# VH-VL binders against p19838r805to892, part 1

Every score and structure here is a prediction.

Target 1, 88 residues: p19838r805to892
Amino acid sequence: QGDMKQLAEDVKLQLYKLLEIPDPDKNWATLAQKLGLGILNNAFRLSPAPSKTLMDNYEVSGGTVRELVEALRQMGYTEAIEVIQAAS
Positions, changes and structure headers below are counted from each chain's first letter, unless a header gives other numbers; antibody chains are not in Kabat numbers.
F, E and O are the ipSAE of ESMFold2-Fast, ESMFold2 and OpenDDE, as the mean of both directions, binder to target and target to binder. V2 is 0.75 times the mean of E and O plus 0.25 times the DockQ between their complexes.
Where letters were taken out, [cut] stands.

## First folded at step 1 (VH-VL)

Design d01 (framework fv_daclizumab)
Fold by ESMFold2-Fast, scan of step 1:
Structure d01 (fold): chain C 88 residues (1-88), chain A 121 residues (1-121), chain B 106 residues (1-106)
Amino acid sequence: as target 1 above (88 residues)
Amino acid sequence: QVQLVQSGAEVKKPGSSVKVSCKASGGTFSSYAMHWVRQAPGQGLEWIGYIIPIFGTAEYNQKFKDKATITADESTNTAYMELSSLRSEDTAVYYCARDSYESGGYYFDYWGQGTLVTVSS
Amino acid sequence: DIQMTQSPSTLSASVGDRVTITCSASQSISYMHWYQQKPGKAPKLLIYDASSLESGVPARFSGSGSGTEFTLTISSLQPDDFATYYCQQYNSYPYTFGQGTKVEVK
């Protein structure tokens, strides 16, 4: 249930790597849709770092770790959830 | 129903600035990217940049980085494009256009009617 | 920058003709769209993502292609179709358009 700013940078970088894999169900674009930011997917896609751009925008919009974990759960992305949970 | 209504035609002198407005009605303004595109008389379309009002994020075609400034006022659902140091080559119709979200795609779904900016002495 | 080149720049056609317009990208792209522009009017979206027909656009319009070569086809030209057509890449900044193809009456 925490602020996204509380996630350590190394945890964020590990999450970005998981979201950049070319799996249509487990990538940053699907996560953006689940977070209600799918409308901005073209802007994220054109970024040199789509996952970072998505997460930065989610954070600025007041996004929470709780909602992020729920979105990842809906995607079945257990590995990404474990990365976040391992950070406490 | 979404409408984009732009400000009226402008005649400007070389070296001056112009600020064109684009007022959105009928839909959500803040989360949609609002783009600016120009078309010189008898020429094709040239992308200038966009803004996403909710994030304050603006991106520019590098060609226009030092010439165009794109801003938005969420309280009035209005996007603006200011063009500085005008030259005769900046004579064009300037359009605002909104990114769409339809299942699976992004594209320019709604366009303003265009604003003719004429730069002459 | 990704360059979009259309062929032909101008074509003369008659009502009922099959019209094809080509768009070539200087590098492989996945996202491109086609717009129609009538004199004195703003462009209107026809085809998005190379082949998807925009809602309300007549079925005589179709798009195909992938990678660097894309085509817009009008299967049976109608009077309302005399216009200029533009392709656009939406793959990378800056977004770029083709120079346009003017379809005019023969």
Scores: ipSAE 0.007, ipTM 0.593, lowest interface PAE 12.4, mean pLDDT 83

Design d02 (framework fv_daclizumab)
Fold by ESMFold2-Fast, scan of step 1:
Structure d02 (fold): chain C 88 residues (1-88), chain A 121 residues (1-121), chain B 106 residues (1-106)
Amino acid sequence: as target 1 above (88 residues)
Amino acid sequence: QVQLVQSGAEVKKPGSSVKVSCKASGGTFSSYAMHWVRQAPGQGLEWIGYIIPIFGTAEYNQKFKDKATITADESTNTAYMELSSLRSEDTAVYYCARGPYDYRSDAFDIWGQGTLVTVSS
Amino acid sequence: DIQMTQSPSTLSASVGDRVTITCSASQSVSYMHWYQQKPGKAPKLLIYKASSLESGVPARFSGSGSGTEFTLTISSLQPDDFATYYCQQYDSYPWTFGQGTKVEVK
């Protein structure tokens, strides 16, 4: 769908910060698995900004905000969901 | 339908190098991650590495870091793997396989037919 | 690296049999993929994400499991199913495969 391109840059930056925490259940690697991009996790780890690289990949693939929110819900990451929804 | 076609069999001497190609047809090459997997005669599967043409990155299994170099030419929809300093234990069938950038799928769904590389003196 | 171990390494079966192959990971993994390989041919995807059947694959193939233990089941073995089967972990790099399970004629 491509609606990820509609998210403001500041919202994306807040998401990146939340995904860089050391919690194994609430980081970018777990989100990548939920979004079906876990195959690229080694490449993301080598990036200076893994969360940004993950989200750029998801956006280019036509990922949607709806599916992103669903993945975050499965992770129990309410704070990340609130960042997205506060911007809507 | 998307298909991967690999170059033909090679017979090489120890110490030489070989470059195997994998051409994608029936779809856009740049939207795929291209992986390389080898299988020695009578043995199992061993993952070598991949290239993501759209991001300009290649990643390797640590075991193959100094042996394999994976590249891509988007103008010809072709991925390449070069093996250097060949030894007899590098004798194997080498496969290319498509892996997704797309969040919708997560497996090696399309495979090339394989290229036999034989290293003998 | 995550080590994958398949059991059994070789399995003798007859047409019509129910065949079960197991795959054990050295640590918990999110998902497992299963591939079939016939002599002289490239591997073919059968099951992805532990239990999803790949398009065009017969319904007699199924996958299950979570954590460290996964299984591939063929409900009624057909002549075309005599092959070697490989599991592959879908969790972290490097990708690792099991050693393979050869399903041969009894």
Scores: ipSAE 0.000, ipTM 0.567, lowest interface PAE 13.4, mean pLDDT 81

Design d03 (framework fv_daclizumab)
Fold by ESMFold2-Fast, scan of step 1:
Structure d03 (fold): chain C 88 residues (1-88), chain A 122 residues (1-122), chain B 106 residues (1-106)
Amino acid sequence: as target 1 above (88 residues)
Amino acid sequence: QVQLVQSGAEVKKPGSSVKVSCKASGGTFSSYAMHWVRQAPGQGLEWIGYIIPILGIAEYNQKFKDKATITADESTNTAYMELSSLRSEDTAVYYCATEGSYYDNEGWFDPWGQGTLVTVSS
Amino acid sequence: DIQMTQSPSTLSASVGDRVTITCSASQSISYMHWYQQKPGKAPKLLIYDASNLESGVPARFSGSGSGTEFTLTISSLQPDDFATYYCQQYSSYPLTFGQGTKVEVK
């Protein structure tokens, strides 16, 4: 169902950029909640790079690309899904 | 609901190290940040650092980066703080505290452990 | 580092008095909390996010403020309230506390 380590660095950087927007339905904090990591949102916010810290920790926790895409779909974030799928 | 129980008082020689434990019970341990704070006799509170067990990451106050090592054992729901190269000025009560956050985006320290007095004999 | 400065450092008061403690941050902060500490005990959360009263804390305690200036008020001091009070910022590393305000019997 797709290992997060398969995502190229350029794809990850594009995703981080999309997740830094102030839209509450389309930012890293909402994604963290959908991925089951919302309890760590205060720690991610205090990180110098919240989106990167979130995604690095999702990867370490055994997160999959399939579940990431499902979470983004629940958020209605078509642009983020396209970035990931274009690289598949 | 979470309760924190710390190890007992320690008396140490200058130059030695000490490892204080903080055992969590009654709630989720792995996904909460566990903080360490010290208080020298008659002085205020000084933040040392934290660990988030599930992430395996720790952050330190720069003053303590080469002095303190914070670790966690998820199998026993226990966090540890080891202080090396002890000096008389390290004599203090050391507290652990976990973040309580209803919205997961603004941390406050609740609950706190009862504190562990570490005395460094000069 | 964000410096938190409390005023006064020591306050002498009588039961029934209105007590006000101020906390000033060296730069604008988004999150700050107030703790009460009694001799020989761990600190206890009183107010979180500047103005929210923690469950079980008496209604005589209140917090207000934003940006760089924050206030803790005890509307009618009770014997149980003689303690040291600390403010804390949770906006930037390292996390920092004020130096404390000791409320003692006049």
Scores: ipSAE 0.006, ipTM 0.637, lowest interface PAE 10.8, mean pLDDT 84

Design d04 (framework fv_daclizumab)
Fold by ESMFold2-Fast, scan of step 1:
Structure d04 (fold): chain C 88 residues (1-88), chain A 121 residues (1-121), chain B 106 residues (1-106)
Amino acid sequence: as target 1 above (88 residues)
Amino acid sequence: QVQLVQSGAEVKKPGSSVKVSCKASGYTFTSYYMHWVRQAPGQGLEWIGYINPSGGSTEYNQKFKDKATITADESTNTAYMELSSLRSEDTAVYYCARDLYYGSEWYFDLWGQGTLVTVSS
Amino acid sequence: DIQMTQSPSTLSASVGDRVTITCSASQSISYMHWYQQKPGKAPKLLIYAASSLQSGVPARFSGSGSGTEFTLTISSLQPDDFATYYCQQYNSYPLTFGQGTKVEVK
């Protein structure tokens, strides 16, 4: 269980870009579902920065780096996992 | 082979209900909102509402709030639209259309072929 | 509700003509799209976000405009382009379409 606040801002920005690609299996909306925040997907979508809004909400909800990485593994998003782990 | 396939034409009596299906294939069903749009003979397009198959949240045009019910079944990748208390004015072709909700631009890039619903006595 | 009004409602043209269709929104919008519909067929996306050409759509189609006034242009009309064209806003619910512009043979 790592603290989400330990992730540097540039790492988060790289993650946000990866989650905004037009790939049904590798997007912020699928991640939100796996993190238990899917009910807020319409609010995230209407945000000017959906991935950032999702991650801010995840942090406020007590989310951990371990659960985030686990969700990304379930999505098969190796590139996103590497961005997070390279910062460790 | 990305496609939306709708159920066949229906002829219904006034006061009855109809349930139209829209089966998605070739893409991740839960990554797109599914909208319903109708078109009366010789008329323009009228938006009914949508469902987010991921979580089941819906939004309706106020005109259809008490008339239309939109649902989705993730196990079969199928969206449904049910219209109750049918009147002759409900005679129209009903379309389903998908909308990618995680993108920065929202539009209907794929439409079903349409289902003609005729309401007559 | 945001009202979308198209002009003209009907347009007669010949193959090779430059065709221009306008769409006026009752309030400023940023999410505006154009669809083409042929008789007996579902609508097809042509232009999204006022000016972005959808993949697979011929380059003779273009969109422009912002705020409340938008234009769809067909630079050199082809036989396959005789159809009805609809503009649509995606700024607020309910989503609304223009009444349509029918492009027919002169």
Scores: ipSAE 0.000, ipTM 0.637, lowest interface PAE 12.2, mean pLDDT 87

Design d05 (framework fv_daclizumab)
Fold by ESMFold2-Fast, scan of step 1:
Structure d05 (fold): chain C 88 residues (1-88), chain A 121 residues (1-121), chain B 106 residues (1-106)
Amino acid sequence: as target 1 above (88 residues)
Amino acid sequence: QVQLVQSGAEVKKPGSSVKVSCKASGYTFTDYYMHWVRQAPGQGLEWIGYINPNSGGTEYNQKFKDKATITADESTNTAYMELSSLRSEDTAVYYCARSDYFWGEYAMDYWGQGTLVTVSS
Amino acid sequence: DIQMTQSPSTLSASVGDRVTITCSASQSVSYMHWYQQKPGKAPKLLIYDASNLESGVPARFSGSGSGTEFTLTISSLQPDDFATYYCQQRSSYPYTFGQGTKVEVK
C-alpha cells in the first residue's frame, strides 16, 4: 500500500496549492471530510497551512496514497490526482 | 433517530418548475452530504446530484446540470431540489438521501420517504 | 459514465433458498454499495464498500467482489427479502446504479 511519506515534498506542495482554493468541491476542507478528518476542520482552518496540517494528520492516522487518490476522485479533482500519479 | 421528511406530491404542467424539500433531523446536518435520486414509475434509480450543506458545494450528474438546482438551508436543516423546464419524462418519485463523507464510503444510509412529481397536460 | 449491469434482472425463489445477485461494471470500481427496495418504499442500504454489512441488516446478507464483478448473497431467503436489489458505484461521477434485480416468490 502506498505510504504518504513516499510522496516527494514538491509533489505535496503542488497538492497543497490545489487544495487551498475557495472552490468548496476542491479545497482542503472537503478533502478532510472525505478522509474522515472533518471533525478537525476548525483546527485546520486556524493553521497557517491548513492543507499541510490536514495531510500531516492523515499520514499520522495511517492514511494511504491509494485512499487519498480515491477521495480526490470522489471530488472530481483530476488535476490533484495527476500531480500525485506523476510522482510514481 | 435520524429522519428525512420530504414535501408532498406535486402535479405540474410541462414547462413549469418544481421545488422539493427534505427536512433532516436527528443528526448534525452539516456533517453529511445530501443526495437526490429519482425513480420513474416502474424504473430503476437515477442519481441527480448532491450538496455539502457545510460549504454549499454541489455535484451534479451532467444529465441534470442545466435542469436541477440543489440547495440547502442550514438554519432549518432543509435541503431542496428544484427541477426546471419540466417534461413528461420527469414524472418520477424523487428521494433525498444522506451520505457520510467523513469515512470515505459515501453510502446513502438514510432516505426520505420520496416525493411523487407528476408532469402532465 | 460507468455502466452497472445486474444479473439476473428477475429471479423467482422460495423461502430458505440461497440467492446470489451479480453486478458487473463497465470499468474497474473501487466502491460498490447494495440497496434493497420494497414496493412503495424508499431504498434501504444493505452493504457498503462491497462487503461491509450495514448496522441492523441481518447476517444472512453478504457482499463480495472487486474490480468489475460484485455479488450480493442472501444465504437463506426469508419472506421479508422479496424485494428489488440495486448495486451502486461511487468511484466516479456520475454515481450510477444497476438496473435492479427483482427477487419474487416462486
Scores: ipSAE 0.000, ipTM 0.598, lowest interface PAE 15.3, mean pLDDT 84

Design d06 (framework fv_daclizumab)
Fold by ESMFold2-Fast, scan of step 1:
Structure d06 (fold): chain C 88 residues (1-88), chain A 122 residues (1-122), chain B 106 residues (1-106)
Amino acid sequence: as target 1 above (88 residues)
Amino acid sequence: QVQLVQSGAEVKKPGSSVKVSCKASGGTFSNYAMHWVRQAPGQGLEWIGYIIPIFGTTEYNQKFKDKATITADESTNTAYMELSSLRSEDTAVYYCARESLGYDYPHAFDIWGQGTLVTVSS
Amino acid sequence: DIQMTQSPSTLSASVGDRVTITCSASQSISYMHWYQQKPGKAPKLLIYDASSLESGVPARFSGSGSGTEFTLTISSLQPDDFATYYCQQYNTYPWTFGQGTKVEVK
């Protein structure tokens, strides 16, 4: 299924940057909602790096690359999916 | 600016447990990853795990998953590491270290505690 | 786990020497860091992201490399530089360090 720990750090950093781009739908908050972590969105917003905090939380909770890609597909975030798959 | 201050040296018997503290002074403690790294005498550095205090989420090096428990108290800006079932091979200096959680930050251990020597002997 | 191997494990050098330490990763990595540790003290961040000098670190220190081979260079060794140096990868958990390179007198 693809363990998040196997995803390279440079790929994660590129994903964080994409999730930081101001957009009403293609942002870390929407991704958190899709990954079942939306209840923590206020805590993520208070973080110095919301998208990294979200992704670290998702990884330690046993999240998979497959589910991450599916969430990004539901958001229509083609650029983010490309970053993940170009490195796989 | 930010300092990490650890608890003092401990001498423990085999089979016991030890709990080491790491207090952050200044800055925002809760939104950082607080790591634990050990160094056996004359040896290199070995990563144990981390906690992100704001969520209470932890990640461990698989080697330490059943050995170490990392916790945090946000009200006192203090992280803790408890090591159970101590053996002589657990004798080491234990360091806490901070990682900044920024997209463009290096994910490096930029601030370190002074270290806590844990000696396990009969 | 990604294994980080340093070469040499120890080196003897004199003040003014150019010192080069190598770090080899068991697989390609994009980001790595170098730390300096003096006897009895905690490690100190020296170089981050392979080549960026940490604030307050003297300009005689530099890092280079990519993929699986990285180097730390001290252009003109000073008395304050006798220490053990460690490389670290943050590409994949668990985060791992090299075994260390001890730079000693003479």
Scores: ipSAE 0.006, ipTM 0.598, lowest interface PAE 12.1, mean pLDDT 84

Design d07 (framework fv_daclizumab)
Fold by ESMFold2-Fast, scan of step 1:
Structure d07 (fold): chain C 88 residues (1-88), chain A 120 residues (1-120), chain B 106 residues (1-106)
Amino acid sequence: as target 1 above (88 residues)
Amino acid sequence: QVQLVQSGAEVKKPGSSVKVSCKASGYSFTSYWMHWVRQAPGQGLEWIGYIYPGDSDTEYNQKFKDKATITADESTNTAYMELSSLRSEDTAVYYCARHEYDSLGYFDYWGQGTLVTVSS
Amino acid sequence: DIQMTQSPSTLSASVGDRVTITCSASQSISYMHWYQQKPGKAPKLLIYKASSLESGVPARFSGSGSGTEFTLTISSLQPDDFATYYCQQYNSYSYTFGQGTKVEVK
């Protein structure tokens, strides 16, 4: 899967929910590190919606669904991967 | 089960430094922000700053940027706040407080407080 | 920074009274939270997001408001409610508390 624009809005919303749980290995901040956007974590933290701000930045920077799924796999976040793949 | 336990009261001389600890238990220490808030005798609450222990990112109230240093030790689940160049105006009860991953910025659990008295 | 002003600063009340505390922001905000502090104790979260009651907090406490005006109400004051109450706002620039409202025995 290549294009982040292929992800339906409801899939993105489900992903945002999963990324804002209190698990340190499965949150948006860890995902940002894996996606190479960790230097912006303080800015994401101050956002009203950190997961959305992270994903918007990732999409604008040319991020792909393939690399997103790989990052989630490295995090061991099977539930998040399933949400993305069930919608494809 | 969530508990934040702070170090005991301190009496310090003007110009010295103090380091207050906050030991967390009952939750994943690296998944929550830890904030520091102070309260001078008979006064209101004043935010100092925070640390996110999972990546050691810190943010400070501009007023405290050159005065407070916040750190965390993941091996002991302990957050620290060091305050330098102490003045009588720094006499206050210092609290640690936890903030959950909800982006709304409220504090759900607080430590018991540490009284720091600055006296010549 | 956004300035928070509470009124009244001190309120004398009797058990069974309806108590109302207001918090005014110097500019429009989205999120307001309320805390209770008893003498010698740390603050305790009562209400978050203006109107959401924290788990374990009695139903006599309620919050309302939006924009620049927010209100904490205690519908029937109990002996356990004599305390100082603080509002707190969050924005992307700061965490700011009101100066506090002390609810004391009449």
Scores: ipSAE 0.000, ipTM 0.571, lowest interface PAE 14.2, mean pLDDT 82

Design d08 (framework fv_daclizumab)
Fold by ESMFold2-Fast, scan of step 1:
Structure d08 (fold): chain C 88 residues (1-88), chain A 121 residues (1-121), chain B 106 residues (1-106)
Amino acid sequence: as target 1 above (88 residues)
Amino acid sequence: QVQLVQSGAEVKKPGSSVKVSCKASGGTFSSYAMHWVRQAPGQGLEWIGYIIPIFDTAEYNQKFKDKATITADESTNTAYMELSSLRSEDTAVYYCARDRYSSRYYGMDVWGQGTLVTVSS
Amino acid sequence: DIQMTQSPSTLSASVGDRVTITCSASQSISYMHWYQQKPGKAPKLLIYDASSLQSGVPARFSGSGSGTEFTLTISSLQPDDFATYYCQQYYSYPYTFGQGTKVEVK
């Protein structure tokens, strides 16, 4: 299985940076919707680091790396997928 | 414009194995999920599993976990499904089908033509 | 496993009829799709994500519903629509299909 706990912190940091861009198709809010966490988007918006808060919640909810990569494909975010895959 | 072409019909003896291929042409292969679905004569659709080629990782329907092995060869844009310990109940048309964007939001919009596997003495 | 149950299993209809097929999930789901299958052919995607019409599918097809109850509607049945229709949940492993609804000529 591709447990989220297997991702190194530097890989997560790179992912957070990619998700903080202003592109509506490639930001943390769109990813949250794809991961089924869109209902929490108002809470994420109020966080000083929305991408980190999203990913922390995803991990706590039992999210997997496989499902994360599926969501990034739906977004067409090849660069984010490459960051995750290059780390393995 | 993406097409999936499957290998031809197979007639197998009980206890043998069969390996069905599914070759993709005219589009992206590696980053999409390739599913396998079967349909026994006169019956409905049954999901077997999928693979996402770039990860070489597969998910299976628990019912098929000890029977089916799904693999992919990115160099030839071909997915494979091998069924072991064949029984008469495995007689079915086997389809490969591709998720657009490897996602649950989009259904399986490109299907192979199907491969009839007949298990008989 | 999430069980998908379609109603009716067989439906007799005439060209021009409004046809409604229901799909009930044994628990609340997201990500469900509808497929059409004609004899000897592979299934064809009609509706994805409960209500989105697949490119190239005629506008007479529509999907609706959420949670446990989903509906496929054909507003004015055409000769090309006599086929078997399947719903599928894409929410939880294993992915499961309904048993199918055969729409046949009256």
Scores: ipSAE 0.000, ipTM 0.585, lowest interface PAE 15.2, mean pLDDT 83

Design d09 (framework fv_daclizumab)
Fold by ESMFold2-Fast, scan of step 1:
Structure d09 (fold): chain C 88 residues (1-88), chain A 121 residues (1-121), chain B 106 residues (1-106)
Amino acid sequence: as target 1 above (88 residues)
Amino acid sequence: QVQLVQSGAEVKKPGSSVKVSCKASGGTFSSYTMHWVRQAPGQGLEWIGYIIPIFGTPEYNQKFKDKATITADESTNTAYMELSSLRSEDTAVYYCARGGEYWDSRGFDYWGQGTLVTVSS
Amino acid sequence: DIQMTQSPSTLSASVGDRVTITCSASQSVSYMHWYQQKPGKAPKLLIYAASSLESGVPARFSGSGSGTEFTLTISSLQPDDFATYYCQQSYSTPWTFGQGTKVEVK
C-alpha cells in the first residue's frame, strides 16, 4: 500500500528483472494492460528497459503500490508480490 | 477470534443457480483475500476463485470462469459465490476460506464450516 | 496449471510412527502449504510457506523443501493424526492442491 516513490530502488530493480521475461502471462506487457497503460506497450517495447519505463510512467500517473500488487495478484505472479512484501 | 460462517445447505434442480454466503467476524475483512474451494463427495479440494473485498474484482480458476460469480459486501463483511447452470457434477461441499492480506502468502488460516449443495432432479 | 502430486496416496501407520508425506510440483514454487482434513470437517492449516508451523499446531508436525519437492513430517504419530493431508501451492493461479494422502490405522 501507498505511494510508488516509497519503494526502495533495489526492490524496483528486482521487480524489473521478474517482468523482463518472455512468459506472456507474467511479463511487463501484461502488467501494463492490467494497470491501464497497455496502449503505450509499443513505446515501452522500444525503450532500453520496458519494465522500468512502464513503472516510471505508472508512478508519474499517480499509481499506488496497492494497485500494483492487485494487478500482480490477478496475473498470478506471487514471486513479484514476494519481492514487494519482503521490502515492506 | 476470526470466524467465517456460511449459509445453510441447499438442494437445487439441474439448470438452476445457487448463491452461498460467507460472513466474517473478528479481525479485518476488506483487505484479506476471500477464497472459495469445493470438495465433491469423497474427492479432493478444488479452488474456484477469490476476491479482495476492498478492490471488488474477482479472480477465477479458468474452469469456473463462466459458472461462478464471486462478490463481496464490505458493509456486512460478507463474501458471496453464485453458481449458475447447475449440473449433478456440481454436487459438493463449498467452503469459503481466508487467505493472506494483499501480498501475504500464508495459506488459508480460517475456513467456513462448509455449505453442502446438492443438485438432483 | 501447476500440478501437485502427493506420495503416497494412502499409508498405514501405527501410533508412535514417524510419517513422511511428499508433494511434487510440476514447476518450482515459493509458496507451499499443508492442510489436515478429518471426515465431515473443513481443512485445517498445519504448515505455511513450506516450513512455518501454524499457531496452535503441535510441534510433531514439520515441513521442509523448496523448488519442486516438499515434505510434511509427523515425528511421532498420535491417534488424533489419522486424517487426510493436502499440499497446496499459492505461487500461481489457479491455486492447486495435491490429490491428498490418507493416513490410516495399520
Scores: ipSAE 0.000, ipTM 0.597, lowest interface PAE 16.4, mean pLDDT 84

Design d10 (framework fv_daclizumab)
Fold by ESMFold2-Fast, scan of step 1:
Structure d10 (fold): chain C 88 residues (1-88), chain A 123 residues (1-123), chain B 106 residues (1-106)
Amino acid sequence: as target 1 above (88 residues)
Amino acid sequence: QVQLVQSGAEVKKPGSSVKVSCKASGYTFTGYYMHWVRQAPGQGLEWIGYINPYSGDTEYNQKFKDKATITADESTNTAYMELSSLRSEDTAVYYCARDIGYEDWSLGYFDYWGQGTLVTVSS
Amino acid sequence: DIQMTQSPSTLSASVGDRVTITCSASQSISYMHWYQQKPGKAPKLLIYDASSLESGVPARFSGSGSGTEFTLTISSLQPDDFATYYCQQYNSYPFTFGQGTKVEVK
């Protein structure tokens, strides 16, 4: 457990910035697939803020911080994990 | 008190399969990942994979994906690892280990280990 | 795969000695742990997240480092400390361990 609403807004903003890079291994689209939301990637891409739309959808779907960290670990995204861990 | 108790030593012939168990007690079984790690005689540690007992989701070291199958039975708080098509190089002590990170958002670390199960493959 | 290399592979020491073991990662990592293993027994967690001492572990054990180089220090070696020590990266799959450092009696 770890409620997504417990993440401070500045932490979420840092995560969005890290996920908006063009690296295929470290972007929001890869994260969406790891979180089981890859089927919605077309909708996320068409959003003006794909990373925010993904994270909002993940939170509404009952997603947890623990699973988010696990997905980021599978991506090898150390910097994103550090942002979350520094806030906990 | 957290305990992980593994099944006893096995001696198997080449080509056979073996299923090792790891029975958990003293904590909420579905709240923590369970990993499997091997150690060949006189060698170091090798990560095999894990299972999330709540979802049944697994992750494997590519080296072992065709060798090991990890499962969990929530009703008995037991994790299993089956090794197929056994060869002499599969001779090793196999450990289960709990990943504590789930409860506190940390990435995790192996805080409790089973005692190990020696699997010997010989003709 | 991230390769973890320990130095030395074996060291001989006496009770009371300060012992330092190094672990080098092939790329920068943030998450690594140290384990102790005695003959015939399962590994035991000593240090997590590079520098955090696990509950119940004696204060003579400490960890430090960041990026690619990490160290485990035993400030004053005790008889119970003759064992093999392993570092592990928990940054990406597959999780990998160092080859181990055996601390034996001089």
Scores: ipSAE 0.000, ipTM 0.612, lowest interface PAE 14.6, mean pLDDT 86

